# Designs tried in a protein design chat: VHH binders against Exosome complex component RRP4 homolog (RRP4). Part 9

Target 1, 322 residues: Exosome complex component RRP4 homolog (RRP4), of Arabidopsis thaliana (Mouse-ear cress) (q9zvt7)
Amino acid sequence: MVMRKLQLPLSQTQKVRFERAIERLQSLSSSANSDASVIVTDSIPVNHDDAFLKGHGTSEVDGELLATVCGVVERVDKLVYVRTLRARYKPEVGDIVVGRVIEVAQKRWRVELNFNQDGVLMLSSMNMPDGIQRRRTSVDELNMRNIFVEHDVVCAEVRNFQHDGSLQLQARSQKYGKLEKGQLLKVDPYLVKRSKHHFHYVESLGIDLIIGCNGFIWVGEHVEVRDPMAIDDQKDEEMISSSSTGKEQSHIPLETRQTICRIGNAIRVLSNLGFTVTLEVIMETVNLSNSKNIDIHDMLGSEFHVVVAENEAERRRTKRKK
Short names: E, the ipSAE of ESMFold2; O, the ipSAE of OpenDDE; V2, 0.75 times the mean of E and O plus 0.25 times the DockQ between their complexes.

## First folded at step 1 (VHH)

Design G5 (framework vhh_7zox_3)
Fold by ESMFold2-Fast, scan of step 1:
Structure G5 (fold): chain B 322 residues (1-322), chain A 122 residues (1-122)
Amino acid sequence: as target 1 above (322 residues)
Amino acid sequence: DVQLVESGGGLVQPGGSLRLSCVASGFTVSSNYMGWVRQAPGKGLEWVSDIYSGGSTGYADSVKGRFAISRDNAKNTLYLQMNRLKPEDTAVYYCAREDYTLWSDEGYFDYAGQGTQVTVSS
C-alpha cells in the first residue's frame, strides 16, 4: 500500500516547518489550480457544512478528510480527490530508459521498464561486443548470455510499439548497453521530465547519472565511452572493442561508493517528497546535505526531508519572482 | 471554453458490451492526454484507461483485455469500448483531460464531464 510508504515521523516543530514549506510551494503555483500537495495521513481542508464527494486517495476518519496516497489535492465541483504522483510510465518513441533484464529468450531480451508491458531488446537492435555491424547468426544467439543475463541493468532507447503492447528497444549507440559499478533507483515516472539530455557526467565527482524517462535512474562510476566503428585502421588491432566490454576485476573505491550512496539518497528524498528529479535539483540536494553536515545514513531521516522541502520552497520562490 | 460531454451508458447484463463516447469542445483531443475514470457506489475514483497525445494507450489491470480506448480526431471524440462486462464494472464513468501540476510533469484531471452511468445487472 502507498499509505505506509510515504508516512514521515515528524516532531511538532518539524511538522510546522514542513507544512509551511508545502503551503509556500502551493502558493507559488501559476500553472495549476490544485489546493495542496499531501502525504499519507495529511488532513485535507473541507467545509463539512457543504456537500462534498470523497474521491480517490481520500478517506474520512474521525470527522476529518485524510489523504491515503501522496499527491496533489484537487477539487472539481463537489468532488475532492488526490491525484496520485504514482502515475504510470507513458512511453514515447525516442525515450531514453534504464531497465533490468528479466528474461533471455530467442533472439531477444525482455527488460523490466516500470511499465505494465516489458521492453523487448532484439539481438538485431544492439551493438555487438566485437563492434561490427552485421547480420546476427545462430552463433550470436548462442552467445546472448555473454552479452546480458538476468538481473543485468541496461540503458536503451524506445524505438517503437509492438502489436502486443510491448516496447521495442534499441541500443545501437555505445552510450547504451550494460551498466556496471553503480546503483539503480526507482522513482515514479511522472517525476522525470522528458528533455534533450538524460545522460549526465558529473566530472567533479567522477559520476555518471542516467535519468530514465521510465523512472529508473542510474548512478555509477564514470565510464569513458568508445566507438569501435571509429577504428578504420587495419594496423590498430589493440583497439578491439570486445576487450573493453569485459567485466572489470577492480572494485569501486570507497570515496566513489560513498558519493554514489549520497546521490542515491538525495534522489530517494526528492522522490519521497514528490519533487521533479533533474540533475540540478539532485546536485543541489547533495550539496545541501554536505553543507548541513548530514551523514549519508541520516539523509533518509525526517530532518533532512524537512530541510529539502524548505530549500525547494525558497528555490522556486526565487526563480518565479524573476 | 472547455467542455466534455459523455454518453453511451445504460443498463446491460453481465457478459454484455457498451461503447461510451465523449465529445470535447474548446480544445483538441489529439493534442492532450485523455482518460476514463469511474466511481462505483460508495467507492472513490478509479482510473480505467488513458490515451496519450501520441496515441499510446494504458489500462487498469481490472479492465485490461476487456476494454479498449480510442479516439476520432475528425469528430474530436474519445471512446471506451467495454466488452465482457461484470457487475463490478457498475459505476459512473467520467471522461477527463489531464494538465500539468506543480508536483509532477504528468497531468492531473483538470476537466471532467458530468459522467454517464453504467449498470451491469440481470
Scores: ipSAE 0.000, ipTM 0.126, lowest interface PAE 17.9, mean pLDDT 74

Design G6 (from G5 with R97T E98V T101L L102E W103Y S104P D105S E106G G107E Y108H; framework vhh_7zox_3)
Fold by ESMFold2-Fast, scan of step 1:
Structure G6 (fold): chain B 322 residues (1-322), chain A 122 residues (1-122)
Amino acid sequence: as target 1 above (322 residues)
Amino acid sequence: DVQLVESGGGLVQPGGSLRLSCVASGFTVSSNYMGWVRQAPGKGLEWVSDIYSGGSTGYADSVKGRFAISRDNAKNTLYLQMNRLKPEDTAVYYCATVDYLEYPSGEHFDYAGQGTQVTVSS
């Protein structure tokens, strides 16, 4: 576990509490995975009687799994991989990413992805506003600014690598595209783990979370996603009911905006402390701020950072009692 | 002259399988972005699956896990293997290239192929 050095001014009492929490977290990490740290050519223990999948930073040579990068060995289900410490985003095909449009060019948009190269979203590789997939016309090219303009936040999937090293993106599902009425956060990509689910709907709060593999995280007001070919009579009825309930306001409700800010600050605190950012940890941090009556504006202060570190140490200690 | 010819459609019972073929002439399937799109009766076009020049594939959520796109470079043919078919899969399926860098934009709004009808019914 690599903890970020906290840059906030701490009182002597807060410093002692924080150092104790960090020592506990480091101790728990070391004893749980005493063989976790590896350098290039180190052998990674695997049970050859059980099926395993080799992941990032590993290579199988003569039946032995070797580390190809320096880092920490992590195991998720049957997948064994090496997480490179302080690594930049290393794109993989299929990654869900969030980015910001930086250029509207001919037949394409350039998207900032928190990577040394930009993403490229082709006009031919996205859902059209009318929802119909067809060959793009010159009229569509003239109307690109009606779809995305500079500074728009978009969600897309990595499909391929272009010759110049830029990432070819696609946005052909209704879950992709422009993100509105929310907040974009930037965290170190190594704090985000690849998973089967990067889109999260927190129903109790009416909030959508998109945790991008590139370290861009979106927190926004829930938007109902509808696949034109999906069979969902109840969903259709709910949409009809919502539209007939009265005119929706163009602004985010105050309560929703406060919730977005609280979640955003929870993510910032986790990022500052170098903790892995998952839905579970984000929500536990939000709940912790509520249980200790921490105002949204005070979450970025020294006390809450110490509280989050203490909580994480206790959480990991408790989960080790198997 | 660039031509795409689809085949392999037909009538099949729910739970059945079909394999669609798209034979290309005038260009190389293995070097080009290609895909399958479909149009159900009374509906708009829906993207189903694609394959990039490098071999990476994508699928619509409605068909993921049931359909598989592939190429046969020797036959210059694109395939769509459709398994566990549902009545909702009933549509005309088109073989298409949708990358404007490969073809002049605006000359045709129809996909390069003429389509093959898939009907899933008891």
Scores: ipSAE 0.000, ipTM 0.140, lowest interface PAE 21.4, mean pLDDT 74

Design G7 (from G5 with E98G D99T Y100F T101E L102Y W103D D105L E106T G107E Y108A Y111I; framework vhh_7zox_3)
Fold by ESMFold2-Fast, scan of step 1:
Structure G7 (fold): chain B 322 residues (1-322), chain A 122 residues (1-122)
Amino acid sequence: as target 1 above (322 residues)
Amino acid sequence: DVQLVESGGGLVQPGGSLRLSCVASGFTVSSNYMGWVRQAPGKGLEWVSDIYSGGSTGYADSVKGRFAISRDNAKNTLYLQMNRLKPEDTAVYYCARGTFEYDSLTEAFDIAGQGTQVTVSS
């Protein structure tokens, strides 16, 4: 069983289907070190006719070898161990990251990055709200909270490593900065593959998707960056109305909100199953939920996890034959 | 071994204070989304507080202003300072490591300790 981190209650029929899908996925793997993902208390198959050695993350209870940590079961000769998949984000210069502002400090913001140290975004290393590159003044420093405040979600690029281990960020392009009207999701960084393209506009749905190298993924309403003077009078009026009620949630049109939630839940399901998160796979999962007429709230249920696993097995089988 | 061990619970009078500790083994507290969830007798799990890898904290409305979450990286320990305790705070408190930020720790965690009992009674 490759269900990662969340234990879902499966019926006997769902369990059989899921286990078959996982067996197919394992048989299609080209990696010599790829084994089933396990969670704590999962039974690890061993040949009792052969002496085996218990390694890290395993324990023998009542004649069964059980996983004591979440990870991937690996075997070398007679040694059986579980390698944790909770490797922290390993930053590289040029990585596109999404994070959350945790502190507004002197001439800098500290940003949470799903990493053992914070990101640091300097006032001198970000775009000004007017889009004009200029020297930062003491007035700009006094008005940093007009740019980003605590809990704001931001997109930036890794520029350098600081001596204290923190990541120095930059946001000097119009594609970087504050992210609004959407959801922030966290997945294990190893599920995100580095590529030349981390910014995606899904035109058919009106959605921006940013897949951060640090495992933070943003799904939000599309924002056009070329015309900063464009005005949406209807949205502005609705925003004013929403603000007057003291509502904490950002205003997003219902259809767009539903689409964002469906994409978000597709990402959560892929993450739960330990599958690589790419634009292609996310959209296939969204389309699968629509084709099976699965309501958004039912996507996190057992049936859809089984359906996604079955679909992934079929997808990999088909691509292997090409 | 990946383990979370809670301690610091006990009996306290209303208005009193307790500090809970959660010692982590096999992973680094400062690199993970972590928090506290509680279970009152006969009730389900309730999220109390969390701390993100970068240090941002969150609190349930029922405890906001009374509780403070913190961590000590040198000791690899998570803490919950509980002030102005109420009878309604009586529960078993669990330390948990979350799998997804912004999702409830009651739904999205992979490691939790055995819990520590907090009883607020005169």
Scores: ipSAE 0.000, ipTM 0.126, lowest interface PAE 17.5, mean pLDDT 74

Design G8 (framework vhh_7zox_3)
Fold by ESMFold2-Fast, scan of step 1:
Structure G8 (fold): chain B 322 residues (1-322), chain A 121 residues (1-121)
Amino acid sequence: as target 1 above (322 residues)
Amino acid sequence: DVQLVESGGGLVQPGGSLRLSCVASGFTVSSNYMGWVRQAPGKGLEWVSDIYSGGSTGYADSVKGRFAISRDNAKNTLYLQMNRLKPEDTAVYYCAKWDEYSLTGYEFDYAGQGTQVTVSS
């Protein structure tokens, strides 16, 4: 839902279209399971015989108190307000996370994770840069900066919680480690759902997408990884003649950069609207921008936000009827 | 504190060569995403070349096959070897460091003061 946080200049026709999309989304997402839970335009019961104070997320229209944000209605004395459902990241062992290195210390790196405490990645718990599994030595400890430095973007897995509440990370697979040639996006963690699949290869675009459980999302150029346990290697096509080795034109770097930024802007728009971020929805949003012939720089504008909201209402309508 | 100091610019004739240098301090060149961006007279910034922390390089179409980016870990220095220079290569060249992947390459986080390259007869 586009709320107070998204202050885009909408024309009269864009406002009407956006309101219709919101109304459709609201009709599809009932709050039936909780008397205290509200969505935008839900009526909040108040005793009009008693004075009350309108708080955050409420507005009085035609004698009714309405919710202007999604959340839980809370009452303190005469004050009535809506507490928004913006959950902080709640780490679970096994979560795939993306983060940014903020400190290089002896035998460990500290990683920013969009959690109230930093993650700690130990040298003994990470994959080596050459991908070879070996015992970590004092030479490796002296060369920590050859592995990760401040501001590097890394992918890791949550291993456990320490007594002090710090989050222990591990990167014991070729699919983990330093992320290069791409863009890091930060979204509210509640927009990301835990799944069996957090690593996505969009083969048609040559792009890797990592949707971190902590709300950090990576979009980058595809990197082929060598997992020691990989059993599903791609097999070459059977060639009858060596003269049949036709070579296709190499991908242009500018096209890769534009694709990464278009995907990144799709994620930003979905985040601005408060929509769940999945591979399916991201790619539908990217395709929508192409079908409407919207330039990458215009994706963050008012028109595309309205178009995405309209599309999401239609998508959820179609899914509900299945 | 991040500091970048460019050198090696000058006046050359078309078809000539120049090597630009960028001495970095406050971070390690061999483990950071860095590159070169230029600004021609009366034009906006244009991404020229980059090198990722892992060593992979990229080049603008206008300079592919003519320019080569490299780094010297011992000197903590980034280089741009420019060959077969054209009048269109005339610009102030900036050494840049990026914390994020850039759409155009010219949205950089840190840059030096620049070094002038003039290609004319």
Scores: ipSAE 0.000, ipTM 0.259, lowest interface PAE 13.7, mean pLDDT 75

Design G9 (framework vhh_7zox_3)
Fold by ESMFold2-Fast, scan of step 1:
Structure G9 (fold): chain B 322 residues (1-322), chain A 124 residues (1-124)
Amino acid sequence: as target 1 above (322 residues)
Amino acid sequence: DVQLVESGGGLVQPGGSLRLSCVASGFTVSSNYMGWVRQAPGKGLEWVSDIYSGGSTGYADSVKGRFAISRDNAKNTLYLQMNRLKPEDTAVYYCARYTVEHTSGDYTYTFDYAGQGTQVTVSS
């Protein structure tokens, strides 16, 4: 039922190009499906001369029936609805997740994880701010707000399930903990695939990218860490950062901030189109925006969404096996 | 209810000819701006030809002199006669009812309705 915050006004020409790209993507699948595939904000054709009932995944805006979720349009009698084929986040022990602190409680923080239940990070399950591992005291408990406060973004690992169904988190490596100087993005968890690496250092841009299994993605200025074993992403064609800890800057440089915004907008576009979010696809989308001379602010516009859809159709067509 | 049904596609050798037909229902072909567009394997939609309500025709440079668009008002049918076919003419051909918008000397072609398409393969 919920519309996206930003509306995408498509011209008729852009709509034709976009529909062609989506139809091509569908035809390249091994599925013979006659149902209409839609993404968020797609107009769903209805006969206004006949009464119709709006179902799940649809919303009526300005006399048009629009899709509010990605899926397949189905019609049963007068009922029009979108059937979503997306899987919800199903936590597994060892998952790397990004979340937002929503509560500072006794000996624990509750973390929003884009999941039916919150994460719980125990004071005993994280590294202390001074980096010294020790028994947690009542003084440490009273000073929890010096570690994380409400609205802080944190990176952690799923340890197990609590009795109430919440996820027990741990953050016992320098790669985990509070994330600063960047952007948090939310995508549907089904767009994120589990991989060997969720921490990415894009050395050429000075950017850290953390793709959480729960659909929260962090894009920020690179932070040097003390534990080099905590960050291993060489298999993703990225260089691993220094193991030494440097002095933190108070502000993000303009060039770095612009790069963070461009990467963030690439992720938003991929999410809007329902495409799988990986380091490779994100960086290809960023490069596409640069090659087409698309300004950062224009990336969320209709033209770039069409361009990305066309590029993804071509990318999947040229993906060949022996 | 508007419907467009294409037919006449198939396999043909280079230099051959095909005639595509498009039967329209729910509206009158002669009263509308109609055309043909195609999608080649691995390519986007390409405008091929059009015919205005008044009978004036247009053609893409790639097909000019080889293709001819026409209509039969009594049969409410749009045609595309394709001559001297080339391998690069291989595509799914769609019959479309569409609107032309003019912006600063360029024309933008957009579809109200399109048919299911008919496959044309030009190969030896």
Scores: ipSAE 0.000, ipTM 0.071, lowest interface PAE 26.5, mean pLDDT 72

## First folded at step 2 (VHH; framework vhh_6qgx_2)

Design a1 (from A12 with E104Y; at its last look DockQ between E and O 0.03; V2 from the best seeds 0.00; counts 0 for: pae O 12.9 > 2, placed apart)
Fold by ESMFold2, look of step 2:
Structure a1 (fold): chain B 322 residues (1-322), chain A 122 residues (1-122)
Amino acid sequence: as target 1 above (322 residues)
Amino acid sequence: QVQLVESGGGLVQAGGSLRLSCAASGRTFSEYGMAWFRRAPGKEREFVAAITWSGDSTFYTDSVKGRFTISRDHAKNTVSLQMNSLRPEDTAVYYCAAQSYWLYDYSEYDYWGQGTRVTVSA
């Protein structure tokens, strides 16, 4: 396991506590897909009474199975192997992704996705800004910047691969599009598990959380889809100005801003520790920060990282007995 | 709530370097995303660079990428802009800006400094 806190000072006591927590997490894991990563020479639990096959990234020493690469332990039938960790996104068609616009072209936007090439969102592949499904027009083509500009954060779906290796994106549902009033978090893609649910609404907090398959995560204020009242030649100035200046309708209460930042810091801590990022683990980390009366900025300190690791070990122990 | 004071501006020849500094006071500095903006004579204020309050991400306008570097020092409660390979087009008043509990990459800022003038002669 390698995490950002390697650059954080740990006291001797904190190092002992952290190592103990990591050992407990490894001893509880029978599935590597969501519970733990391993580093070189970590012991991989196996049932010695049963036959097993050693696969990639494993070696048997003195009757114990050890990891020979960093990665996630996988178990398929009798085969035990280590799948290497990847820092870059490995796309699949249908993936929900979050990205940042890096170019506005004549009929398309280029989007950064933590991939070796950019994503391409064609004007023809998205819903129109007024929320009404309609054909693309020449007016819309001329006003590409009224929809997205550079640095806008967007949510989209991977539709296909282009011939040059870039990704073709689409945003044909109202749940896709520009993301505002929030924070973009970037974690390594292996910390995100593909699932059926990547869009989360935390109703009690009024927060939307979008966990992109590419490791880009959005946390922001929940905003209902606007009710279009009329079709006109130009977009409302309020919609245009919200991405470049503050708007009176876009004012976010301080409590909501604090909540977004606390969730963002929880994600940063989980990323630094190398834990799989899920809604459950994020919220547990947020709750832990509140119960320990930890200020938002103190969440990034060494002690809280250790506390989170300890708490996760105990949480998995308790949950395992159920 | 927070006070921002820029320094380090001045006159420099093209190709030269300057380091701008912004001292922040008031609330805990680590709670603010920080940015630099500039306004050339007769033009609108434009974004130059930003750094997240955690320090884990930096952003630059295209015209300064590779030449300017934004950084922050939490111990000194400062943010700096190292400006290398300066061009006459970089001539402007440079403003430090801060956002409480930063929510956007670099677009909305609650607090602004008074500005420091940078003049790059040909």
Scores: ipSAE 0.012, ipTM 0.452, lowest interface PAE 8.3, mean pLDDT 75
Fold by OpenDDE, look of step 2:
Structure a1 (fold): chain B 322 residues (1-322), chain A 122 residues (1-122)
Amino acid sequence: as target 1 above (322 residues)
Amino acid sequence: QVQLVESGGGLVQAGGSLRLSCAASGRTFSEYGMAWFRRAPGKEREFVAAITWSGDSTFYTDSVKGRFTISRDHAKNTVSLQMNSLRPEDTAVYYCAAQSYWLYDYSEYDYWGQGTRVTVSA
């Protein structure tokens, strides 16, 4: 676990506490072999008597091997290299990702994925709001902006790599459509582990949480997916709510907004600490903030970071004893 | 490579206001969290304020809370620091910084501006 150096100002007491927590965490990390996290210009200890090969992220300066990137020192036989912690997302087919629309083009949306290449959503691969799988018409093309516009947040699955290196994306069900009434967070992709479940509904909080493999995380108000087929039976006449284009800024309840912010800050704290971002750890962090009566704004403070680190160390310790 | 250029510094009387601006070059401005740091004479560089890449969250050092406001404009690739109720202790060179992560060690900031001097006269 490459623990990131906390970039928050810490008091002396907080430093001591934090260091202790980190030491504990390191001791618990099975990867005993993970060499120390290094930052740029850090000296990497090498045995000069032994022939070593300089790898990626290292440079020899004045007889010392220095890190040229932030990461973890890896040693493979004689090769010494720094694995970047800030590694860009490495896409795999089947990955659930969260992205931001950056361009509306003809028959396709370009999506930012925190990758060196953009994702592409094809109009033909989109489930139309009417739920009908039909050939896309010229009218559909003209109405693309009614589906997604620039800066919209979307959830999609990586289907394939295009010849140009771009990712072919598929928007899955209404559930994976346009994400609204929430926050988009960005974490380092290495903090997100691939799992069977990237979409989480936290029922107790009424929140949807989507943890994208690409390090984009969505936290938003839960959206009930109405089965288009279920609409037939209940004639409830009235809710033809007139598509009045009026920007009815659907007012998110204050409580929901606060919850979203609290979860968001939890994720930020975890990210800052270099902890793997999972539903479990997020909720643990949220619960910790609540149990300690920490104001949402104070979650981003130094004290709470230290507390989270301490808590995580303890949590991991207790799990190993079981 | 992102270049950062600060502006807006100057001499102001105690109780006055200044607005600092940082202009970022490049198309990837939206990918970076932005922060303001300051270095007072004889002191170490210290964190002042930061804003997430999305602009949805901000945080401040305690001494500037309620007085300073950080904001960003994605369209203009700028980050601003509105400084109100300035105090002599706010006298420093203010630096704009860009980071790929929300909170980075000072050493991990990817890009730094040259700084703009703010002097608050008693």
Scores: ipSAE 0.000, ipTM 0.243, lowest interface PAE 12.9, mean pLDDT 82
ESMFold2 (binder alone), look of step 2: mean pLDDT 81; pTM 0.829

